# Ledger of designs, part 18: VHH binders against Small ribosomal subunit protein uS2c (rps2)

Target 1, 281 residues: Small ribosomal subunit protein uS2c (rps2), of Bigelowiella natans (Pedinomonas minutissima) (Chlorarachnion sp. (q06j20)
Amino acid sequence: MNFELKNFNTIRINKNQTILIKTTNLENSSKEDTYQFILKMLKAGVHFGHKIKKWNPKMSPFIYQKLQGIHIIDIIQSYTYLKKACKLVYSKSLTDNYNTFLFVGTKKQSPIPNSIFYHASRCNSFYINNKWLSGMLTNWENTTRSINTLKYLKVYQKTNMFSKLSMKTHSIIDKKKNRLEKYFGGIQNMTSLPSTVILVGQHNEITASKECRKLGINNITILDTDCNPEFVDLFIPANDDSSSSLNLILGELQVAINIGRQKFCENLKTWKNSSSILKQI
Key: E = the ipSAE of ESMFold2; O = the ipSAE of OpenDDE; V2 = 0.75 times the mean of E and O plus 0.25 times the DockQ between their complexes.

## First folded at step 8 (VHH; framework vhh_vobarilizumab_d1)

Design f5 (from f2 with S30D T108K; at its last look DockQ between E and O 0.75; V2 from the best seeds 0.00; counts 0 for: unsure alone 60.9 < 65, grease 25 > 24.2)
Fold by OpenDDE, look of step 8:
Structure f5 (fold): chain B 281 residues (1-281), chain A 121 residues (1-121)
Amino acid sequence: as target 1 above (281 residues)
Amino acid sequence: EVQLVESGGGLVQPGGSLRLSCAASGFTFDDNYMAWYRQAPGKGRELVAGIYSDDSTHYADSVKGRFTISRDNAKNTLYLQMNSLRPEDTAVYYCARDDYEWGSYRYKDHWGQGTLVTVSS
């Protein structure tokens, strides 16, 4: 599929179809830059929803049109909500007290787990990309115990005591460690509940969403046309089945987080330097 | 042009209360993270309280339970209700906008002129 920016109000999305862009709804420093980014989103496939029959009617406000049996998501809304989400995660990352992000996406045989891992890692955030276990957040005490067990086993395996054990015992310990690492590896350094959860694949992560709601944890979700917008605090209407779409969206979020953290660090340096000068006087 | 104008500062006795206001203009107020900072004499500027675009809030430990940050989007005004004031709260208080500049991958902050709060017996 070829994409072309024809002018400041229309974008060609295929040989026969053009999307009308409402410029009045776009607030950017440069109109041209906004269009270029929207084009980038289209090229990444952000606007492709699911089959028409699989849709959630509650997503109707975010659907632009039907194309060959597939819902097309309103790319302008995708852009607007993405921008809003980036501003939010940026601001949340400005303080250490609120600098805990958990990326969640566990859908098997999809690009979601790898994308979650990649972008969470790039912004030094936590992640769950294998399986959500019930109570991971709502039963934080148990989660903490599991994490501690994992940490303990990792250290234990490096000791001389471990080397003296039978092969059978080694195997049992390895199996347990591997299992824990599989489920808790991405949160092994998480010492408190996250302030913000970024969630991909709502259907697979409904338990996570419910736990966030119960605990009052901010939940940002990428929502496809088959999802329910009522379960999230903030969402980005977008294709959640494409690697390119996910990488674009999660990439922008990740960069925003990093920029916020950078500013936080700069602020800390400034404060420390000021205090140091006072101590020298 | 972005403008932030603080008001409400003054002299108050320990244990007293004061409400600061910040009038904002030149940007979309409800889409932005807003915060109060303060700078005491001879000290660095420190974060006091912040309010996110989703209206959630956060506070420095030193003011938690005593100060409340809020906003009125219809009036483009940021507030800081300060209760149970202490001498150590004496400082110039600043209103700030901290914005993520979409597309340029940078941040931009704006500051008011500040308002002096003096807590003394």
Scores: ipSAE 0.816, ipTM 0.929, lowest interface PAE 0.6, mean pLDDT 90
Fold by ESMFold2, look of step 8:
Structure f5 (fold): chain B 281 residues (1-281), chain A 121 residues (1-121)
Amino acid sequence: as target 1 above (281 residues)
Amino acid sequence: EVQLVESGGGLVQPGGSLRLSCAASGFTFDDNYMAWYRQAPGKGRELVAGIYSDDSTHYADSVKGRFTISRDNAKNTLYLQMNSLRPEDTAVYYCARDDYEWGSYRYKDHWGQGTLVTVSS
């Protein structure tokens, strides 16, 4: 038997190609759990980048190798950055239940908009998955005005006064409401600027990144090999083209947010109860 | 083994200042959320200030502008600089660590023994 490889695990990329992962770089107490999650990331295709000619050289530190004309992302770095991002969103949601998260991804004819909607919805977070309008955050006054108009039209369309209007007027109002719903529906209940923004598809979301930077809002971005890490506060080097990769990464962020919210509520309950009991005496 | 040891408490007159320290061991200090909590006699425990793994900070409204949280990752020490102290700041102050155990989907917190701060004349 070959004992000289005991400090490495091998992972098959396909039937003809295998890579070594040095297990001594992993945390001792969680080595097996870490290995199993990395396998899950590989099965989801997290490590498949874009074609070599489309790369951004600033992503060089996060590329493991070339394979069949594409760059392969360093899965160990994907793991460590995802872990850091999950711990951060957990702690942000732990300390303030009103700490808001905004998921952004609008690239059409890709899995991004659907994945953004799915995961934001499952952690009571906000989203923009159709189109980022310039000034959505930096011109928050105008954004809240548009949100309030959307809310008003939704209520107005259900009134008896609306039912008495002509069919032409019905159509005009419905078209206006649908346009506002398209752009602002995912943030209609957002009462203040978000504390953290999660971005997917950097090339389509450059304006959102710039607005976050101007406002000092943290952004967490999934960066593929064709992306610029200089526009980002915290990033996860990963495949941003496949639904399995996106759903794995956004799913872990979704779960971390939910767990932090649960802990916040538990802390409020236990500490309020002790105060109330003592005051009775 | 995770250990948190607070120090720097004492008696001070209103308007005075104190600096609390929390010496930490048994974990990667800059990877975790760290916070100061306090508990006044007969009251529940409340969050005073926290520092996230990205070094951003937050404060309770009652102490904002008067208290400053910081940490020295080389010394594994968390600090709370308390200025313009008021009698209502009298409490036992606790250092705390909270961590998300990714992979197991669990959280774990640790608390120090506390250090008493008394503000009176």
Scores: ipSAE 0.587, ipTM 0.844, lowest interface PAE 1.4, mean pLDDT 82
ESMFold2 (binder alone), look of step 8: mean pLDDT 77; pTM 0.769

Design f6 (from f2 with R97A; at its last look DockQ between E and O 0.64; V2 from the best seeds 0.00; counts 0 for: unsure alone 64.5 < 65, grease 24.3 > 24.2)
Fold by OpenDDE, look of step 8:
Structure f6 (fold): chain B 281 residues (1-281), chain A 121 residues (1-121)
Amino acid sequence: as target 1 above (281 residues)
Amino acid sequence: EVQLVESGGGLVQPGGSLRLSCAASGFTFSDNYMAWYRQAPGKGRELVAGIYSDDSTHYADSVKGRFTISRDNAKNTLYLQMNSLRPEDTAVYYCAADDYEWGSYRYTDHWGQGTLVTVSS
């Protein structure tokens, strides 16, 4: 599918179809910059929803139209909500106390797990991309125990004591470690509950979403046309099935987090320098 | 043009209360992180309280339990309710916005002119 964005109001989706998009509510410092970014989103396939029959009616406000048996997501809303999400995660990253992000996406045979790992890693964030185990957040004590066991085993395997064990014992320990790493590896350094969860693939991560709600943890979710917007605090209506769409959305979030963290570090340096000067006076 | 205009400062006795307001214009108030800072005489500027776009808040340890930051998005106004004021709270209080610039991957800090709060017997 070839897309051409002619202007803010008109886009070409294929050779035979042009759609009009109302952009009256776009607030940006530069209209051209907004235009170019929307074009980028279209090229990434952010606007492609699911088959019409698979939709959740609650997503109706975010659906622009039907095209060739699939729902087209309102790309302007996608842009707007992505922007809001980026501003939020940026601001959350400005403070040390709120600087914990957990990326969650475990849908097998999809680009989601890899995208989660890729972007979480690039902003030094935590991730669950294999399987969500019930109680990971709501039973934090158990999670912490599992994490500690993983850490312990990792250290233990590097000791001389481990080398003296039988092959059978080695195998048992290794299996245990590997299992823990599989499920908890992405959160092995998480010492407290996350301040913000970024969730991809709502249907697969409904347990995670429920736990976030129960604990009052902010949940940002990419919502496709088959999802329920009532389960999230903030959402981004978007295609969650394509690598390109996910990489664009998660990439923007990741960059926002990094920029916020950089600013935080700069502020700390400034404060330290000021304090040092005051001590010398 | 972005404008932040503080009001509500003044002289108050220890143990008293004061409510600061900040009227914001020139940007999308509801989408941005807002904060109160203060600068006491001879000291550096310090963060007092912040409020995120999701209405969650954070505070400096020195004001926790005494100060409350809030916002009214419909009025584009930021508030700081200050209770149980102490002499050490004497400072010029500044309203600030931290605006993440979408697309350019930059941020802009906006500051008000400040309002003086004096806590003295």
Scores: ipSAE 0.822, ipTM 0.923, lowest interface PAE 0.6, mean pLDDT 90
Fold by ESMFold2, look of step 8:
Structure f6 (fold): chain B 281 residues (1-281), chain A 121 residues (1-121)
Amino acid sequence: as target 1 above (281 residues)
Amino acid sequence: EVQLVESGGGLVQPGGSLRLSCAASGFTFSDNYMAWYRQAPGKGRELVAGIYSDDSTHYADSVKGRFTISRDNAKNTLYLQMNSLRPEDTAVYYCAADDYEWGSYRYTDHWGQGTLVTVSS
């Protein structure tokens, strides 16, 4: 608990707020580059937790202090866990044929669904941002049937036979397709279970978290101060209510995935050239 | 300096087993992807097995069920247990690591010198 000034930097966030950062916990990379990223995290509000009354005591190791009725998340731990998560998704993206990413976040009246869609779309990944249906992963055969029905209806709606149907039949088919698109549109091209699931809003996604654990699927989640760290494989202690915080964290995951996919494409290109030489014989 | 040193290769009869080791120094590989590759004479280098920082694994179809990749993070050592060996498994086996620097968004590939595995009568 005792502070020594020589082991800390003081970061001024605005005129009324300053945060102490323990410099001995920073990574071995450039200290200045790490410091600048932590400043960016602070500016994005990554460290702002929920009101103290809403906290989960199991998040205590990840809380730095109390300030103005809210918990302040330990930004050094946010940085450390974000680094680990980014390295993991990068490494998983190196083997695209074996790994897929599913972004999940459905909390209505929050920035979560839009942020999930935005970042998943920009790293060639799947998403569920409307509603998690029980059994979406654990009952994959049923989910696959629903996906196939959606794909069938989308093709069927383009046929001449469909154009000849009564308006009543037209409406019934449109309604069914729209319902399937709502729940399954973000995973319609997912041919197998995902290797990694990125969750935001643990309270709203507890069913998804349980399904991942039952199936042995890695889940990465953003844990705010009101969340339970015992139910997640890898987590990032961070503010999950702020658009700027979510976009910073999901953006870093997006970039890491894209870099790994770029390397996968380059490796596949060189491997295909080597394999094509063998196919000549 | 990053060093990867393979060991455990040798001559074995079909159906036999070998355990390859790769000792790593100069980096912490617990948060990095590591893999075994192999290259048979006159053929290209191919991926055999990989292990991610969360200890999940993947295998080439040709070795699935026969080979097991694992690691000991405390010893910075990667392993490949090779069972039910076949003549087509004959190759030089390479340990590889992908050292991704998140802050700079750059990566460096590290390779060992290789260890020869020969499966023949």
Scores: ipSAE 0.501, ipTM 0.806, lowest interface PAE 1.8, mean pLDDT 81
ESMFold2 (binder alone), look of step 8: mean pLDDT 79; pTM 0.795

## First folded at step 10 (VHH; framework vhh_vobarilizumab_d1)

Design k1 (from f2 with Y100F Y107F; at its last look DockQ between E and O 0.43; V2 from the best seeds 0.00; counts 0 for: pae E 2.9 > 2, unsure alone 64.7 < 65)
Fold by OpenDDE, look of step 10:
Structure k1 (fold): chain B 281 residues (1-281), chain A 121 residues (1-121)
Amino acid sequence: as target 1 above (281 residues)
Amino acid sequence: EVQLVESGGGLVQPGGSLRLSCAASGFTFSDNYMAWYRQAPGKGRELVAGIYSDDSTHYADSVKGRFTISRDNAKNTLYLQMNSLRPEDTAVYYCARDDFEWGSYRFTDHWGQGTLVTVSS
């Protein structure tokens, strides 16, 4: 699909359709830059929702129109909410290096797990991209035990003691390690509850979302047209089924996190005060 | 133009309370991280408290349990309730915004002029 910029207020999305961009609602002083970014989002397919029949009516405020049997998400809102999300994660990363981020997305046969891994890794964040196990956050003690076991086994396998074991025993240990790695590998270095969870695929990650809510952990969720906006405090209305869409959105969040962390480090160098450890309340 | 104007500073006895206010303008207040800093005589500026756009907060250890940061988005106003004040809390208190500029991937800091808080018997 070819997109053309007609002017600062309108984007052609196809031969017969244009999107009106209400630039008056945009805080960006550079209308051109905003426009170009929105165009980038459109090219990435951020505006493509699900089939009309699969929609959640609660997403109606975020739906721009129907096109050929699918819902088109309001790209301006996508932009606005993405910007808000980026500001939030930036600020979180700015204030404390202990503000950890957990990326969650486990939907099989989708681009979500790979995208989660890719972007979480690039901002030195934690991730769950295989399966959410009930109680991962709400039963943090158990999670910690699992993580410790994984760490232990990894070290143990490198010892001479391990080399002296039978093949059968090796196999058992390997299976256990591999299982733990599969589920906890992305959080093996997480020493405390995350400050922020970035969640992709609401339907698949409902348990994770519930746990976040129970614990008061901020949950940023990408919401497609089939999702429920009432379940999240902060969300980004967007296509969650496209690799290109996910990469754009998660990429922006990842960059924001990194920038915040960089500034945090810079601030630490400049501040001469015995910096008290900031704790999030 | 971004403006931050602090008020509410003054002289207070140890154990007393004071409430600072910061009037913000020139930006979307509700979308931004806001913070209070202070600078005591002869010392560097330090972070006191911060409030995120999701209304979650964080504090320096030295003020935890005594100070409360809050915001009124409708009024574009940041607050710092200071209880159980101590002489070591004497400083000029600054309101600050730290914003992420979308598109350019730059950050901008804005500070108020500050308000003096003196805790003395």
Scores: ipSAE 0.733, ipTM 0.875, lowest interface PAE 0.7, mean pLDDT 89
Fold by ESMFold2, look of step 10:
Structure k1 (fold): chain B 281 residues (1-281), chain A 121 residues (1-121)
Amino acid sequence: as target 1 above (281 residues)
Amino acid sequence: EVQLVESGGGLVQPGGSLRLSCAASGFTFSDNYMAWYRQAPGKGRELVAGIYSDDSTHYADSVKGRFTISRDNAKNTLYLQMNSLRPEDTAVYYCARDDFEWGSYRFTDHWGQGTLVTVSS
């Protein structure tokens, strides 16, 4: 019989996902809008996990079935957890005046570092997309000194005094600045510890996750089928290998953060004006 | 219909304590950010404390260490325990819910009618 991935996804969503939407206890204002977003998630490949033999059995509650040697993630749970995560980051954006979010994802030869940079940049958030250095958060004073050194070197390299130094000294300073930019460029404007960290690629970022737990910093993690859900506070069971899946999920978090920041700004205007009116009355 | 009903306000001497309650209905209580705000006479509203859907909390600097926000999801009730009260804590205290409609990308908020707390010797 003829089978292709598109027909499989269409058959599953029309047959199984539509029925699940009707029988699940979803509280959305429009069932059709929910259905269309789930279709968007399926088209992005959010539900494609890793090969069955690479799985972590603790992800069993979030796996729908096995198909052609890979696990298929339960898309209804992916939707539900993404919704909860978006509501959470909106709420934190609403109440934070300063530095709230740090996006972390450093897995080389994957779409993760580029997706992290793209989405963090578009919601005025910070990122680590090259390498997590041990102590980046737990030794914040040392991290701050490294950030200040980076900022100093960037300004120093533009001075006339720097232009008159030997070629050997130029090379030493340039190498130090480039190394600092590589590791700290994404957090150079972060003045305090973040309130929330968004992690992609649990295996590569276990040190970052441990530092968040030691400091009591909330982390939101995209968990694929080879991950351990016991190590995270809030997670989204989803494919973390494909660019389209990552960009959909990080994009929704980006939008929720921006809406919360917009509401924060509007609240400041409204409450400031209300106070002025009361003084006049 | 969303309803937020505050109670527990009153007159207290400096150094005293009060516990505010907010009975909530008409929404999934545990999934929402809940907060207490206050408004002193002739001043704007200010955030006092909030509790996120992950149960983490935050406080205004002026009340940290003296006030404790909590909730009981089984009773759909938000609490604010206020200890070591000062005259500057005198205000109308409001229970607030902020909701993000993810499907439409809109936000909405709901407020109670407020409960008056007066701290005076």
Scores: ipSAE 0.375, ipTM 0.748, lowest interface PAE 2.9, mean pLDDT 80
ESMFold2 (binder alone), look of step 10: mean pLDDT 79; pTM 0.791

Design k2 (from f2 with Y107V; at its last look DockQ between E and O 0.51; V2 from the best seeds 0.64)
Fold by ESMFold2, look of step 10:
Structure k2 (fold): chain B 281 residues (1-281), chain A 121 residues (1-121)
Amino acid sequence: as target 1 above (281 residues)
Amino acid sequence: EVQLVESGGGLVQPGGSLRLSCAASGFTFSDNYMAWYRQAPGKGRELVAGIYSDDSTHYADSVKGRFTISRDNAKNTLYLQMNSLRPEDTAVYYCARDDYEWGSYRVTDHWGQGTLVTVSS
């Protein structure tokens, strides 16, 4: 007996098309809350993949159908994987300080670099949105040296000794500082390797993905239909070309990180207060 | 609905070993952060070890190298292997779950009843 056919809801994509959503495979979450979030994902265009000819066949399990020459991503799987990713970043932020998250996305002439900066900034996280330099994580000692040089030059430019240098020397130092700021500004306060890296645009960030795997750093990647899921352990099958899709997904990760940090602070107060009360007895 | 039941506590001599178990039900075990806490007499509750949904782990400095947290997602069971036990490890050990209800943005946590571990000669 095929019970799954009886448990579908319909969501209207536009005036001329609808989609059936299987509701019986959803976890113990409220079906109404789940429905409303899936509708939000559809309105943001999370399900729109690339042209059929651009696809990677390994994304086949995450493709729902073909429509008007493009692949449509299975929104139920997008929802499920986004939920898992949000729970993970929440739990990581619950038990660690502010320097564990690094957002990466550098694809030029796309909404990715701006979306990366916007969301990382709003959860006090680190980012690389200009260019991933080979060895940024695997050669952490060199990265740390570059960060320290950047910090030094920022302080040095404020000194009286610097103010007395020639205009040519001013220009040379300023150019060096601006180059370091361009590549390392988003990680200048990162004191150790991140515990979690959030990647957008796998094709542009393959080096970053490989560095995470070599170091055993958990990476969360948004995978469009032209991406390879074999390079990633935790991913969200979703549209990575539209600003609305990116901002929805990165926004949910941002919120989860912030909520976990709030709970971390609450737990610290609870543990300290409990200990101090017991000592009086 | 959510149930956490610890077991495996008892009396052990210094240098001995115990394995704690926590049977979990009423939630998707593999999606949740799970942890062991302990509370010694006259002290507050402290984190001992935790395991994330990606199976990465973390430990309090006082137990590093002696304790190992693990889980079996097929059996919905959390474990704490405690080796080289010291009298300072005497406490009630609690299994804990912390959950982020994505979509509603609510946070809940659940605690077991605890299992007593006594390390004494």
Scores: ipSAE 0.563, ipTM 0.831, lowest interface PAE 1.4, mean pLDDT 82
Fold by OpenDDE, look of step 10:
Structure k2 (fold): chain B 281 residues (1-281), chain A 121 residues (1-121)
Amino acid sequence: as target 1 above (281 residues)
Amino acid sequence: EVQLVESGGGLVQPGGSLRLSCAASGFTFSDNYMAWYRQAPGKGRELVAGIYSDDSTHYADSVKGRFTISRDNAKNTLYLQMNSLRPEDTAVYYCARDDYEWGSYRVTDHWGQGTLVTVSS
């Protein structure tokens, strides 16, 4: 898809689509920079929603138009909400002593699990990209036990004692370890509940969303046109089916987290009376 | 131009209460993380409380349970309700914004001029 910049206020998506950019709604960035970023988002396919028939009517405010049987998401809103989300995760990371991030996306046969892993890892965050097990957050004690078992087994397998076991016993232990790794591997170092959950694929992660709500954990969700915006406090209207779209959005969040953490570290060095903050680390 | 103006400081007795205000302008207040800092005489500046754009909050251990940070986005105003004040709370209190500039990836902080809080019998 070829995109043409007509002016600072208008982007041509294709022969039949022109997006008017209302610059008045864009904060503190040069018009040119904002325009270029929006163009980048369009190139990444952030604006492509689902088939018209699959939409949730509650997403209507975030839909720009219909194109060839597909809903087009309002890219300006995508931009705005992404910016807000980035600011939030940045600020959360400024206090990284108690703010942790959990990336969640488990939809099979989609680019979501790989994208989740990729970006969570790059910001030293936790992730669940295989399957959400009921109670992962609401039954934190049980989750902790599972994590501890995983850790134990990993260490045990490296011992001389393990080497002395029968092949059958080895197999049993390996199966158990592998199962735990599959579900808890991405959170094996998580020692407390996350402060923020970044969720991709709302329909597949409804249980996770519910648990977040129950516990008062902030949930940032990428919402496609088939999703429900009422279930989340902060969301990003965007294409959640494209690897390019996901990489752009999750990438920006990941970068924001890293920058915040860097600032946090710098602040710790400069503050003489940071004892209270250090105690929380 | 970003401006932060603190008010509400003064002299209070131990056990007393005080409410600080910070009037913010020059940026989208509701989208930004805001915080209160304080600096006692001869000591470094320390974080007292912070409030995120989602209205969640965090506190220094020394003020937890006694101080409450809040915001009114309609008024672009940050508040710090200070209860059960102690002599060790004596300091100049500063309002601050810590902002992440999306796109450029630049981080900026802004501070007010501060307001003096003195807790003394």
Scores: ipSAE 0.802, ipTM 0.912, lowest interface PAE 0.6, mean pLDDT 90
ESMFold2 (binder alone), look of step 10: mean pLDDT 79; pTM 0.794

